# VH-VL binders against q8ssq3r676to911, part 26

Target 1, 236 residues: q8ssq3r676to911
Amino acid sequence: SPQDIAKQLTLIEFKLFQSVKMKELYHKSWTISKSKFENSPNIMSLITMSNKIANWVATEVVTTPHPKKRVEVLKRFISVAEHCKKINNFNTLMEVISGLSNSAVSRLKETWKSLPTRYVNSFNSLQNFLKTDENWKSYRQTLKTKETPCLPYLGLFLQDINFIEDGNSNLSSENDWVNFKKMNLLTSVFTEIQYFQRHPYFSFSTHQNIQTYFEKDIVILPEKELYAFSKFIESP
Below, E stands for the ipSAE of ESMFold2; O stands for the ipSAE of OpenDDE; V2 stands for 0.75 times the mean of E and O plus 0.25 times the DockQ between their complexes.

## First folded at step 6 (VH-VL; framework fv_roconkibart)

Design m4 (at its last look DockQ between E and O 0.00; V2 from the best seeds 0.00; counts 0 for: pae E 16.8 > 2, placed apart)
Fold by ESMFold2, look of step 6:
Structure m4 (fold): chain C 236 residues (1-236), chain A 119 residues (1-119), chain B 112 residues (1-112)
Amino acid sequence: as target 1 above (236 residues)
Amino acid sequence: QVQLVQSGAEVKKPGASVKVSCKASGYTFTSYWMNWMRQAPGQGLEWMGWINTYTGEPTYADKFQGRVTFTLDTSISTAYMELSRLRSDDTAVYYCAREGSYYYGFDYWGQGTLVTVSS
Amino acid sequence: DVVMTQSPLSLPVTLGQPASISCRSSQSLVYSDGNTYLHWYLQKPGQSPQLLIYKVSNRDSGVPDRFSGSGSGTDFTLKISRVEAEDVGVYYCMQGLHWPLTFGQGTKLEIK
């Protein structure tokens, strides 16, 4: 079920999130191509999983050739996204919305026109929640309530750290006001990450068949193949 | 694309307080500290302090300690400066400014808010 | 507090001629990261200040190359190789290293 899928993805991704150590966030180490897998292994695992899930969503849509079944695939993923938001899993929510927004999926006008209004309204509402207008206003307001358990959107923490590092030059170990300003802002972000890490989804139980599916059976197509399948199922 | 827009001019009596807003757009508000300055008519610039836009923790220059309060509403990307127990020598244009990419430069300034304190 | 002293305080200049403004800090502005935290701002008539030069010699985006900054430690200079009408205003140096942050008194540049 969509609820079960949302819960199992939450367990998978929260385990990765909980494994992130604050030293992996130092000096933007996850952005350094030569060493990012050495220095930021758990961050890179989360980023890799996020790209994998977004691609998986797009792949499932474009590899479903029968129009009526393809509409059911859209309904399923929108329902998964709804449940992700309900359980405060904003990271997986972003992944599913990104997958549905892939150009190979969004171009399927006949498929989207066949989607019942309830699902169209839900998809639009979820997109509005995640829109970047006014510095992610809707998302940040929800996160500010500090409601737990919660799996926050990792990408926004990483963006905030990037801006702090770029806007406040790296400084030596000298004791100075400059150093304290930068460190205060960084530690605030780190403290918030750790706050959410400390509140697991204890009430969710693993479903091993679903876990194994995401571990071993998931199908990912390269972007070129996604678009090729998209053109096959709905000609230009 | 970065923009800081301040609230309009104010006229106040001595002893009152004033609250100036500074709304930011075009960048991640919580990633850059906000600074406040003032400039009395015909005079130079005076730094009043800054606020950590992520934590909301302010730091005030000693001259203003006890009379000024910096606050934030991060949901609307807005910083506030409130100055209390106003006196005639508080008449000035008040500026907000972002602390820029090279840490100690103020790369974007608000348009200024004139606060006039007179009997 | 670190005192920033500018000279001259008033600078009448003929169009097309060079101009030079000095700024002296009562303490070194060199930080342990190798940077020197001295910035220059221009406040044109009726406008808010604008960043002109940061960290001694780096021009901000859109600043013409006729503006240059130099100096070290405690002594800094802003130069305009050929003054144009749009350069009129008050120039401020500011130190960004020591608490509290402090500005120079300003140098008013006017066209003769």
Scores: ipSAE 0.000, ipTM 0.414, lowest interface PAE 16.8, mean pLDDT 86
Fold by OpenDDE, look of step 6:
Structure m4 (fold): chain C 236 residues (1-236), chain A 119 residues (1-119), chain B 112 residues (1-112)
Amino acid sequence: as target 1 above (236 residues)
Amino acid sequence: QVQLVQSGAEVKKPGASVKVSCKASGYTFTSYWMNWMRQAPGQGLEWMGWINTYTGEPTYADKFQGRVTFTLDTSISTAYMELSRLRSDDTAVYYCAREGSYYYGFDYWGQGTLVTVSS
Amino acid sequence: DVVMTQSPLSLPVTLGQPASISCRSSQSLVYSDGNTYLHWYLQKPGQSPQLLIYKVSNRDSGVPDRFSGSGSGTDFTLKISRVEAEDVGVYYCMQGLHWPLTFGQGTKLEIK
């Protein structure tokens, strides 16, 4: 069920999220091609998983030849996204929405047209929630008020850290001393991450078969092939 | 040339299971969905379901849900159909057929596999 | 399930004469993309079915031009302008839009 998918992905991704160490967030180490896997292994694991799930969502849609079945696939993933939001898993929510927003999926106009209005509205609402306008204002406001457990969208934390790193020198402008302002900003982000890490989803039970499926069995198309399949099932 | 070659005829007892293979050649196996149909003697065609050859996801007609299993061995471009708890009315020729898109129908068929269920 | 009804079920035809088979669906086969997903198959004696027409009126590769399909909505027709000996077999219409996919009963074309 969509709920089961949401819960199991939450468990998988929260485990990855919880494994992220603060040292992985220093010096933008996850952005350095040569060393990102070595210096930020857990961050990279979560990023990899996120990309995998997003691509999987797109793959599932564009590799469904029957039009009604394909609509059901859309409904399923929208439902998954709804459940993710409901359980405060914004990381997986972002993944699912990203997959459904992939160009290969979004171009399927007839498929989307066949989607019931309720699901269309839901999808649009979820996209709106994750919009980047005013620096993710809606999402950030929600995140501040949400109770734990919660799996935040890690990508935004990384973005914030990058912004802090790029906007502040490591040393003060007056002397060669440490820039304490920068350090305080970073510490604030780290503290927030650690807060969420401390509260896992204890109420969720592991379904090993589903987790194994996501870890080992899911099939993902390359981006170019996604588009090709999309064109194949719905001609331009 | 596109070809679908199915396994040979089977004779089974009621309650047994049968597994039919369909080996594809002449095209990219994972780019076309595989459908399964059956035809009882002197009767018409009945759609059983399909399998996504790329993702491995099967979809079954309600009538066969719980009794039929579609699987793949992509390394040898082969699709399998297993039907369990066989009964006499399962006696039929079973076909695999390629479908790239529902827009174009089933454009290539296997030669069929006769499955006879008798006590 | 969508019921596909063919008529006639038996069609004796003289060589060289035209033939016509009707297929009716219990529901419209028109999709939102404007296409109609009705296909025709021929199963020659002792052989597997083969695709003749897809989406109402499109001949599959290798299908002679004496075969033609027409129709809309729920009513469809397969026509053979001049029946040849090789056209003997059972013709099936199939809807590819609604779950589950369903076939007509089949029309057996024989030479008189």
Scores: ipSAE 0.024, ipTM 0.561, lowest interface PAE 4.4, mean pLDDT 92
ESMFold2 (binder alone), look of step 6: mean pLDDT 93; pTM 0.943

Design m5 (at its last look DockQ between E and O 0.01; V2 from the best seeds 0.00; counts 0 for: pae E 13.1 > 2, placed apart)
Fold by ESMFold2, look of step 6:
Structure m5 (fold): chain C 236 residues (1-236), chain A 119 residues (1-119), chain B 112 residues (1-112)
Amino acid sequence: as target 1 above (236 residues)
Amino acid sequence: QVQLVQSGAEVKKPGASVKVSCKASGYTFDSYWMNWMRQAPGQGLEWMGWINTYTGEPYYADKFQGRVTFTLDTSISTAYMELSRLRSDDTAVYYCAREGSLYYGFDYWGQGTLVTVSS
Amino acid sequence: DVVMTQSPLSLPVTLGQPASISCRSSQSLVYSSGNTYLHWYLQKPGQSPQLLIYKVSNRDSGVPDRFSGSGSGTDFTLKISRVEAEDVGVYYCMQGLHWPLTFGQGTKLEIK
């Protein structure tokens, strides 16, 4: 069920989120191609999982050849996204919405036209919640309530750290005032990450068959193949 | 039933080290961070820091930096606190305490371990 | 460091009468709406501390309803509506928001 999928993905991704250590956030180490897996292993695990889930969503849609069944796949993922938002799992919410927004999926006009109005409205509402205008205003307002348990969107934390580092990156390490100011700003972000790490989803139980599916049985396709399947099931 | 059982009392000389254990039972050990406090005789409570039981990442109050080490043995659901270069003013009862979910405070405490430092 | 100041430090009370303990923080303990990180503990003679009240006003499981907490921002109060013999001990407030975490100096409650 979509509720069970949302809960199990939450458990999987929250464990990865809990594993993130402060040192992995230093000096934008997750952006350095040569050393990122060595210096930011848990960040990279979470990013890899995020890309995997987004791709899985797109893959499931485009590999469903029958139009009526494909609409049911859309309904299922929109329901998963709805439940992710309800349980404050904004990271998985972003992954599912990103998958449904993949160009290979969004181009399927006949499939989207057949989607009932309830699901269209829900999808639009979720997209509005995640819109980036005014520096992610809607999402940030929700996150400021500090409601827990919560799995926040990792990408925005990383984006904020990049902004802080880029704003101060060319200054001398011997300038103690600048180093203290930069560290204070970074500490604020890290403190917020730790706040959410400390509040697990205690009420959720694992469902081993679903866990095993996401670990071993997921099918993902490269972008070229996603597009090829998309063109096959709905010609231009 | 949640329990935290600490190791027994210790008598140490100045300059030595002490390692206090805190064995947890009745809950999922890596889901709740562990905190350490101490209480000198006739005095109030002092927070020493925490350890993230999932990652093993510790945080030490500044007063104890360089002298205290928090570690875990997750296979036996046990947290450890080691304090080195002991001084006579380190004589205290040392407590472990579980941090409750949603920052509910410290909902379960160990029975305490008296560490006496005297020449 | 956030200073937590309790008053009174010594509180003799008559069995069956109300008691009130004040706690003031040198800094706001509000993290967000509805999340104020002030906790109360009781340490009975010869025992470890035990949690009474978390986040200002929420009783921990098994704590009698004669205990109540109130306050906001920096000023907090623990009340006992009718003191019983088992309530004897030292009461501590603690702030759980700012590192290092800090306790009040304690209020020793005694019968008489």
Scores: ipSAE 0.000, ipTM 0.499, lowest interface PAE 13.1, mean pLDDT 87
Fold by OpenDDE, look of step 6:
Structure m5 (fold): chain C 236 residues (1-236), chain A 119 residues (1-119), chain B 112 residues (1-112)
Amino acid sequence: as target 1 above (236 residues)
Amino acid sequence: QVQLVQSGAEVKKPGASVKVSCKASGYTFDSYWMNWMRQAPGQGLEWMGWINTYTGEPYYADKFQGRVTFTLDTSISTAYMELSRLRSDDTAVYYCAREGSLYYGFDYWGQGTLVTVSS
Amino acid sequence: DVVMTQSPLSLPVTLGQPASISCRSSQSLVYSSGNTYLHWYLQKPGQSPQLLIYKVSNRDSGVPDRFSGSGSGTDFTLKISRVEAEDVGVYYCMQGLHWPLTFGQGTKLEIK
């Protein structure tokens, strides 16, 4: 069920999120091609998983040639996204929405037209929730009010850290001392991450078959192939 | 033959509550969001909020937060709007309307329910 | 809240003549997807509102082709090529992008 998928992905991704160490967030280490896997292994694991799931969502849609069945696939993933939001898993929510928003999926106009309105509305609502307007204002406001357990979208934390790193020197220009302002800003982000790491989803039971499926059985197409498949199943 | 049939007119005193029903037929109830609007006499339309007919999650306009409640009885494909602490300026025709998509608008409307608030 | 401003508020029209209603939004109604969430409704006397145009220029089912919508960004127009008696009523534009959803004041179309 969509709920089961949401729960199991939550367990998988929260484990990855919870494993992220603050040292992995130093010096934008996850952005350095040569050493990002070494210096930020858990961050990279979560990013890899996120990309995998987003691509998987798109793959599932564009590899469903029958129009009616494809609509059911859309419904299913939108339901998954709804459940993710309900259980405060915004990381997986972002992945699913990203997958459904992939150009290969979004171009399927006839498929989307066949989707019942509540699903379309839900999808649009969820996209709106994750909109980047005013620096993710809606999402940030919601996140501040959420209690644990919660899996926040890690990507935004990384973006914030990048912004801090790029906007501030490590040393004060006046005396070559440590820039405490920058350090305070970084610490603030770290503290927020750690807050969400404190409490996992203990109420969720592990379904090993589903987790194994995500680990070993999911099919992911290359980006170029996604579009090709999309064009094949629904001509321009 | 999509239809939204609302409950009958109501007369209430200030401070009371009113509950309007909207029964849907001719389509899959939980596949479309239900929205609520009102229209004061001689005035324009005002959006009150929506309810996800599948999840039951409501969203209320700020103006009505804490005073309006959207509920469902999915077994009979019915949506409800309850407005409490009524005042004279709540006198209006209240509408339920089906929404398929944010970019498709409200494609079917109930016939409206007149709620009159007077001492 | 997004303010929707219609003009004119009153529109007397001779039968068979064209009509035009303007609607302006205080904010852009274009979403990142490229879709523009502006809709038009008609409320005939004594009736519930009915959808005429969705997403700027798409006619709802059963809507005659004499109705057309256009515009972009924050400026939109509803046009009736040849007004008929059955077109009498109040026309509303509505933005469907920003919460809360908001309507224009309405334009009352009457036959001269």
Scores: ipSAE 0.008, ipTM 0.500, lowest interface PAE 8.4, mean pLDDT 91
ESMFold2 (binder alone), look of step 6: mean pLDDT 93; pTM 0.949

## First folded at step 9 (VH-VL)

Design c1 (framework fv_acasunlimab; at its last look DockQ between E and O 0.01; V2 from the best seeds 0.00; counts 0 for: pae O 3.4 > 2, placed apart)
Fold by OpenDDE, look of step 10:
Structure c1 (fold): chain C 236 residues (1-236), chain A 124 residues (1-124), chain B 108 residues (1-108)
Amino acid sequence: as target 1 above (236 residues)
Amino acid sequence: EVQLLEPGGGLVQPGGSLRLSCEASGFTFSSYGMSWVRQAPGKGLEWVSGISYSGGSTFYADSVRGRFTISRDSSKNTLFLQMSSLRAEDTAVYYCAKEGYQRLYGDYYYMDVWGQGTLVTVSS
Amino acid sequence: SYVLTQPPSVSVAPGQTARITCGGNNIGSKSVHWYQQKPGQAPVLVVYDDSDRPSGLPERFSGSNSGNTATLTISRVEAGDEADYYCQVWDSYSNHVVFGGGTKLTVL
């Protein structure tokens, strides 16, 4: 069920999230192409999983040749996204919405047109929730009010850290001393991450077959092939 | 032509073990999930077990969980069903079947090609 | 566990239309598949994904699925259509393939 998928992805991704060490967040290590896997292995694992799931969502849609079934696939993933939001898993929520928003999927106008209004509204609502307007205002406001357990969207933390790093020098411009303001800003982000890491989803049970499916059986297409398949199943 | 051949059936005593094989040909074996379905004499179809195309995921009916093991060897294009602790109620014709679609988790599984089946009789 | 319910038997005269139902809770939200089994033979897929027909199957075979009932329709029934018919779904909750009890179609 969509709920089961949401729960199992939550367990998978929270484990990855929980494994992230603060040292991996230093010096924007995850952005350095040659060393990011060495210096930020857990961050990269979570990023890899996120990309995998987003791609998987798109893959499932564009590789469903029957139009009626393809609509059902959309419904399923929208439902998964709804459940993710409901259980405060915003990381997986972002992945699913990203997959559904992939150009290969969004171009399927007839498929989307066949989607019942309630699902369309749901999808739009979820997109609106994740909109970047006013620096992710809706998401950030929600995150502040949510109780644990919660899996926040890691990408936004990384973005915030990058912003702090890029916007502040390590040394004070006045005397070349340590920039304590910058350090306080980074520490605040780290503290928030660690807060969420401390409260796992203990109420969720592992479904091993679903876990194994995502580990070993998931099918993802290259981006170029996604579009090709999309054009094939629904011509322009 | 897609073909599934099912050797390995026979007579076995209660508590015994038996390994069924299903040799596949005529299609890319490693690209499709496979299932075992059985049919007791004069009864309906009962799903027994399934395995994903990669072998990474396996599924079992409650009636055989813990006793049966499904596996596959892509190098030999062969599906297996290791049966242990066999019971009289396990007596049936066992069919191997190719799944027509397996990429979507669970929702659209169907069997588009079936073997002719092999009889397994559990009796003292 | 998810359960599919089929009538034990359906009778139809040659040339008429046979309808075999498969009942299940909200089955319309699932993909339903149908198999034909003649005596002493292995099952054969006749309808998949509610209404799709495998290559080689005559257009006389069709399927529909909505609400709590899926239906296999065989138009212009022939003597050769006499067989057992099984509906099937995948239950994602239990991770089980589920078959109906089967329907014996008799051509009068």
Scores: ipSAE 0.044, ipTM 0.612, lowest interface PAE 3.4, mean pLDDT 92
Fold by ESMFold2, look of step 9:
Structure c1 (fold): chain C 236 residues (1-236), chain A 124 residues (1-124), chain B 108 residues (1-108)
Amino acid sequence: as target 1 above (236 residues)
Amino acid sequence: EVQLLEPGGGLVQPGGSLRLSCEASGFTFSSYGMSWVRQAPGKGLEWVSGISYSGGSTFYADSVRGRFTISRDSSKNTLFLQMSSLRAEDTAVYYCAKEGYQRLYGDYYYMDVWGQGTLVTVSS
Amino acid sequence: SYVLTQPPSVSVAPGQTARITCGGNNIGSKSVHWYQQKPGQAPVLVVYDDSDRPSGLPERFSGSNSGNTATLTISRVEAGDEADYYCQVWDSYSNHVVFGGGTKLTVL
């Protein structure tokens, strides 16, 4: 079921999120490709999982050749995204929305045209929630309520840390007050991450069959193959 | 057709600021990473900055780190480059470019579509 | 930081084959991309991922990448191929996109 999929992905990804140590975020270490797996292992596990799930969503759509069944695949993923938002799993929500927004999927005009209006409206609403407008205003307003349990979107924390480290003024001419300000801003982000890490999804139970599926059975296609399948199932 | 349109740049004094915009059309903007690349008159291409399609990863050349900030607005299909503490050596044509790979967090970048570029002149 | 080395210029006669090299330490382990830029115009991607062509590009454009050298090959060169050509990689150590210095192709 969509509900079960959302809960199981939440358990998988929250465990990774909870394992993140703040040291992994120092000096943008997750961006340094030669050492990022050594210095930011849990961040990199989350990033790898996120790319994998987004690709998996796109793969499942384009490898479903029958139009009616392909529409059902869209419905199921939109339902998964709905449940993710409902349980405050914004990280998996972003992954599913990103997968459905892949060019190989979004080009399937006849498939999207056949989607019932309820699902179109839901997809649009979820995209609007995650829109970057006014510095992610909708998403940040929701996160400010500090409702728990919650799995926040990792990427925005990373973006905020990037912005703080990149600075708004000339780095070579800055005084000690600017360095103190950067430290306080970074500490604020780290504190928020740790706040959400402390409140796990205790009420969710593991479904081992679904867990095993995501560990061992998931299918991922390279982008060129995604587009090739997409062109085959709906030619221009 | 895929298009990237940069509004006109400008003349700015050293130490000044300028914000560049790049309006995208003809593709799903939120599916692709974006980059800024510049070219001083008579010189080669120099990459300036890049951003993933989610905004979760941003990258900067050493020459602009701390002075330039890349951002994107998916509702307007627009890429931005906020430039501050501008120097004479920042004088160039600035291109926005669409990256070819789609990843929520990206590691491999190439630019499959380019804008026509806009001139930024930093002069006393 | 990672360096890509290109010859400053290459001259060929029409109908001949041009080869533009891009040198880099262990460049064969990287994905190499090539751009064409005509005067007053934006760059255009002509080869990506070492050897793939974008849709609509002539099959005369091809690429290879092994060891320390990547090569852009333009067969049956035409006057319209006269341009600057840049190679490009992503350098994971510095987290930078890196361009070569460019090669001016002159068609005599």
Scores: ipSAE 0.303, ipTM 0.600, lowest interface PAE 2.8, mean pLDDT 86
ESMFold2 (binder alone), look of step 9: mean pLDDT 91; pTM 0.944
OpenDDE, look of step 9: ipSAE 0.032; ipTM 0.558
ESMFold2, look of step 10: ipSAE 0.208; ipTM 0.574
ESMFold2 (binder alone), look of step 10: mean pLDDT 91; pTM 0.944

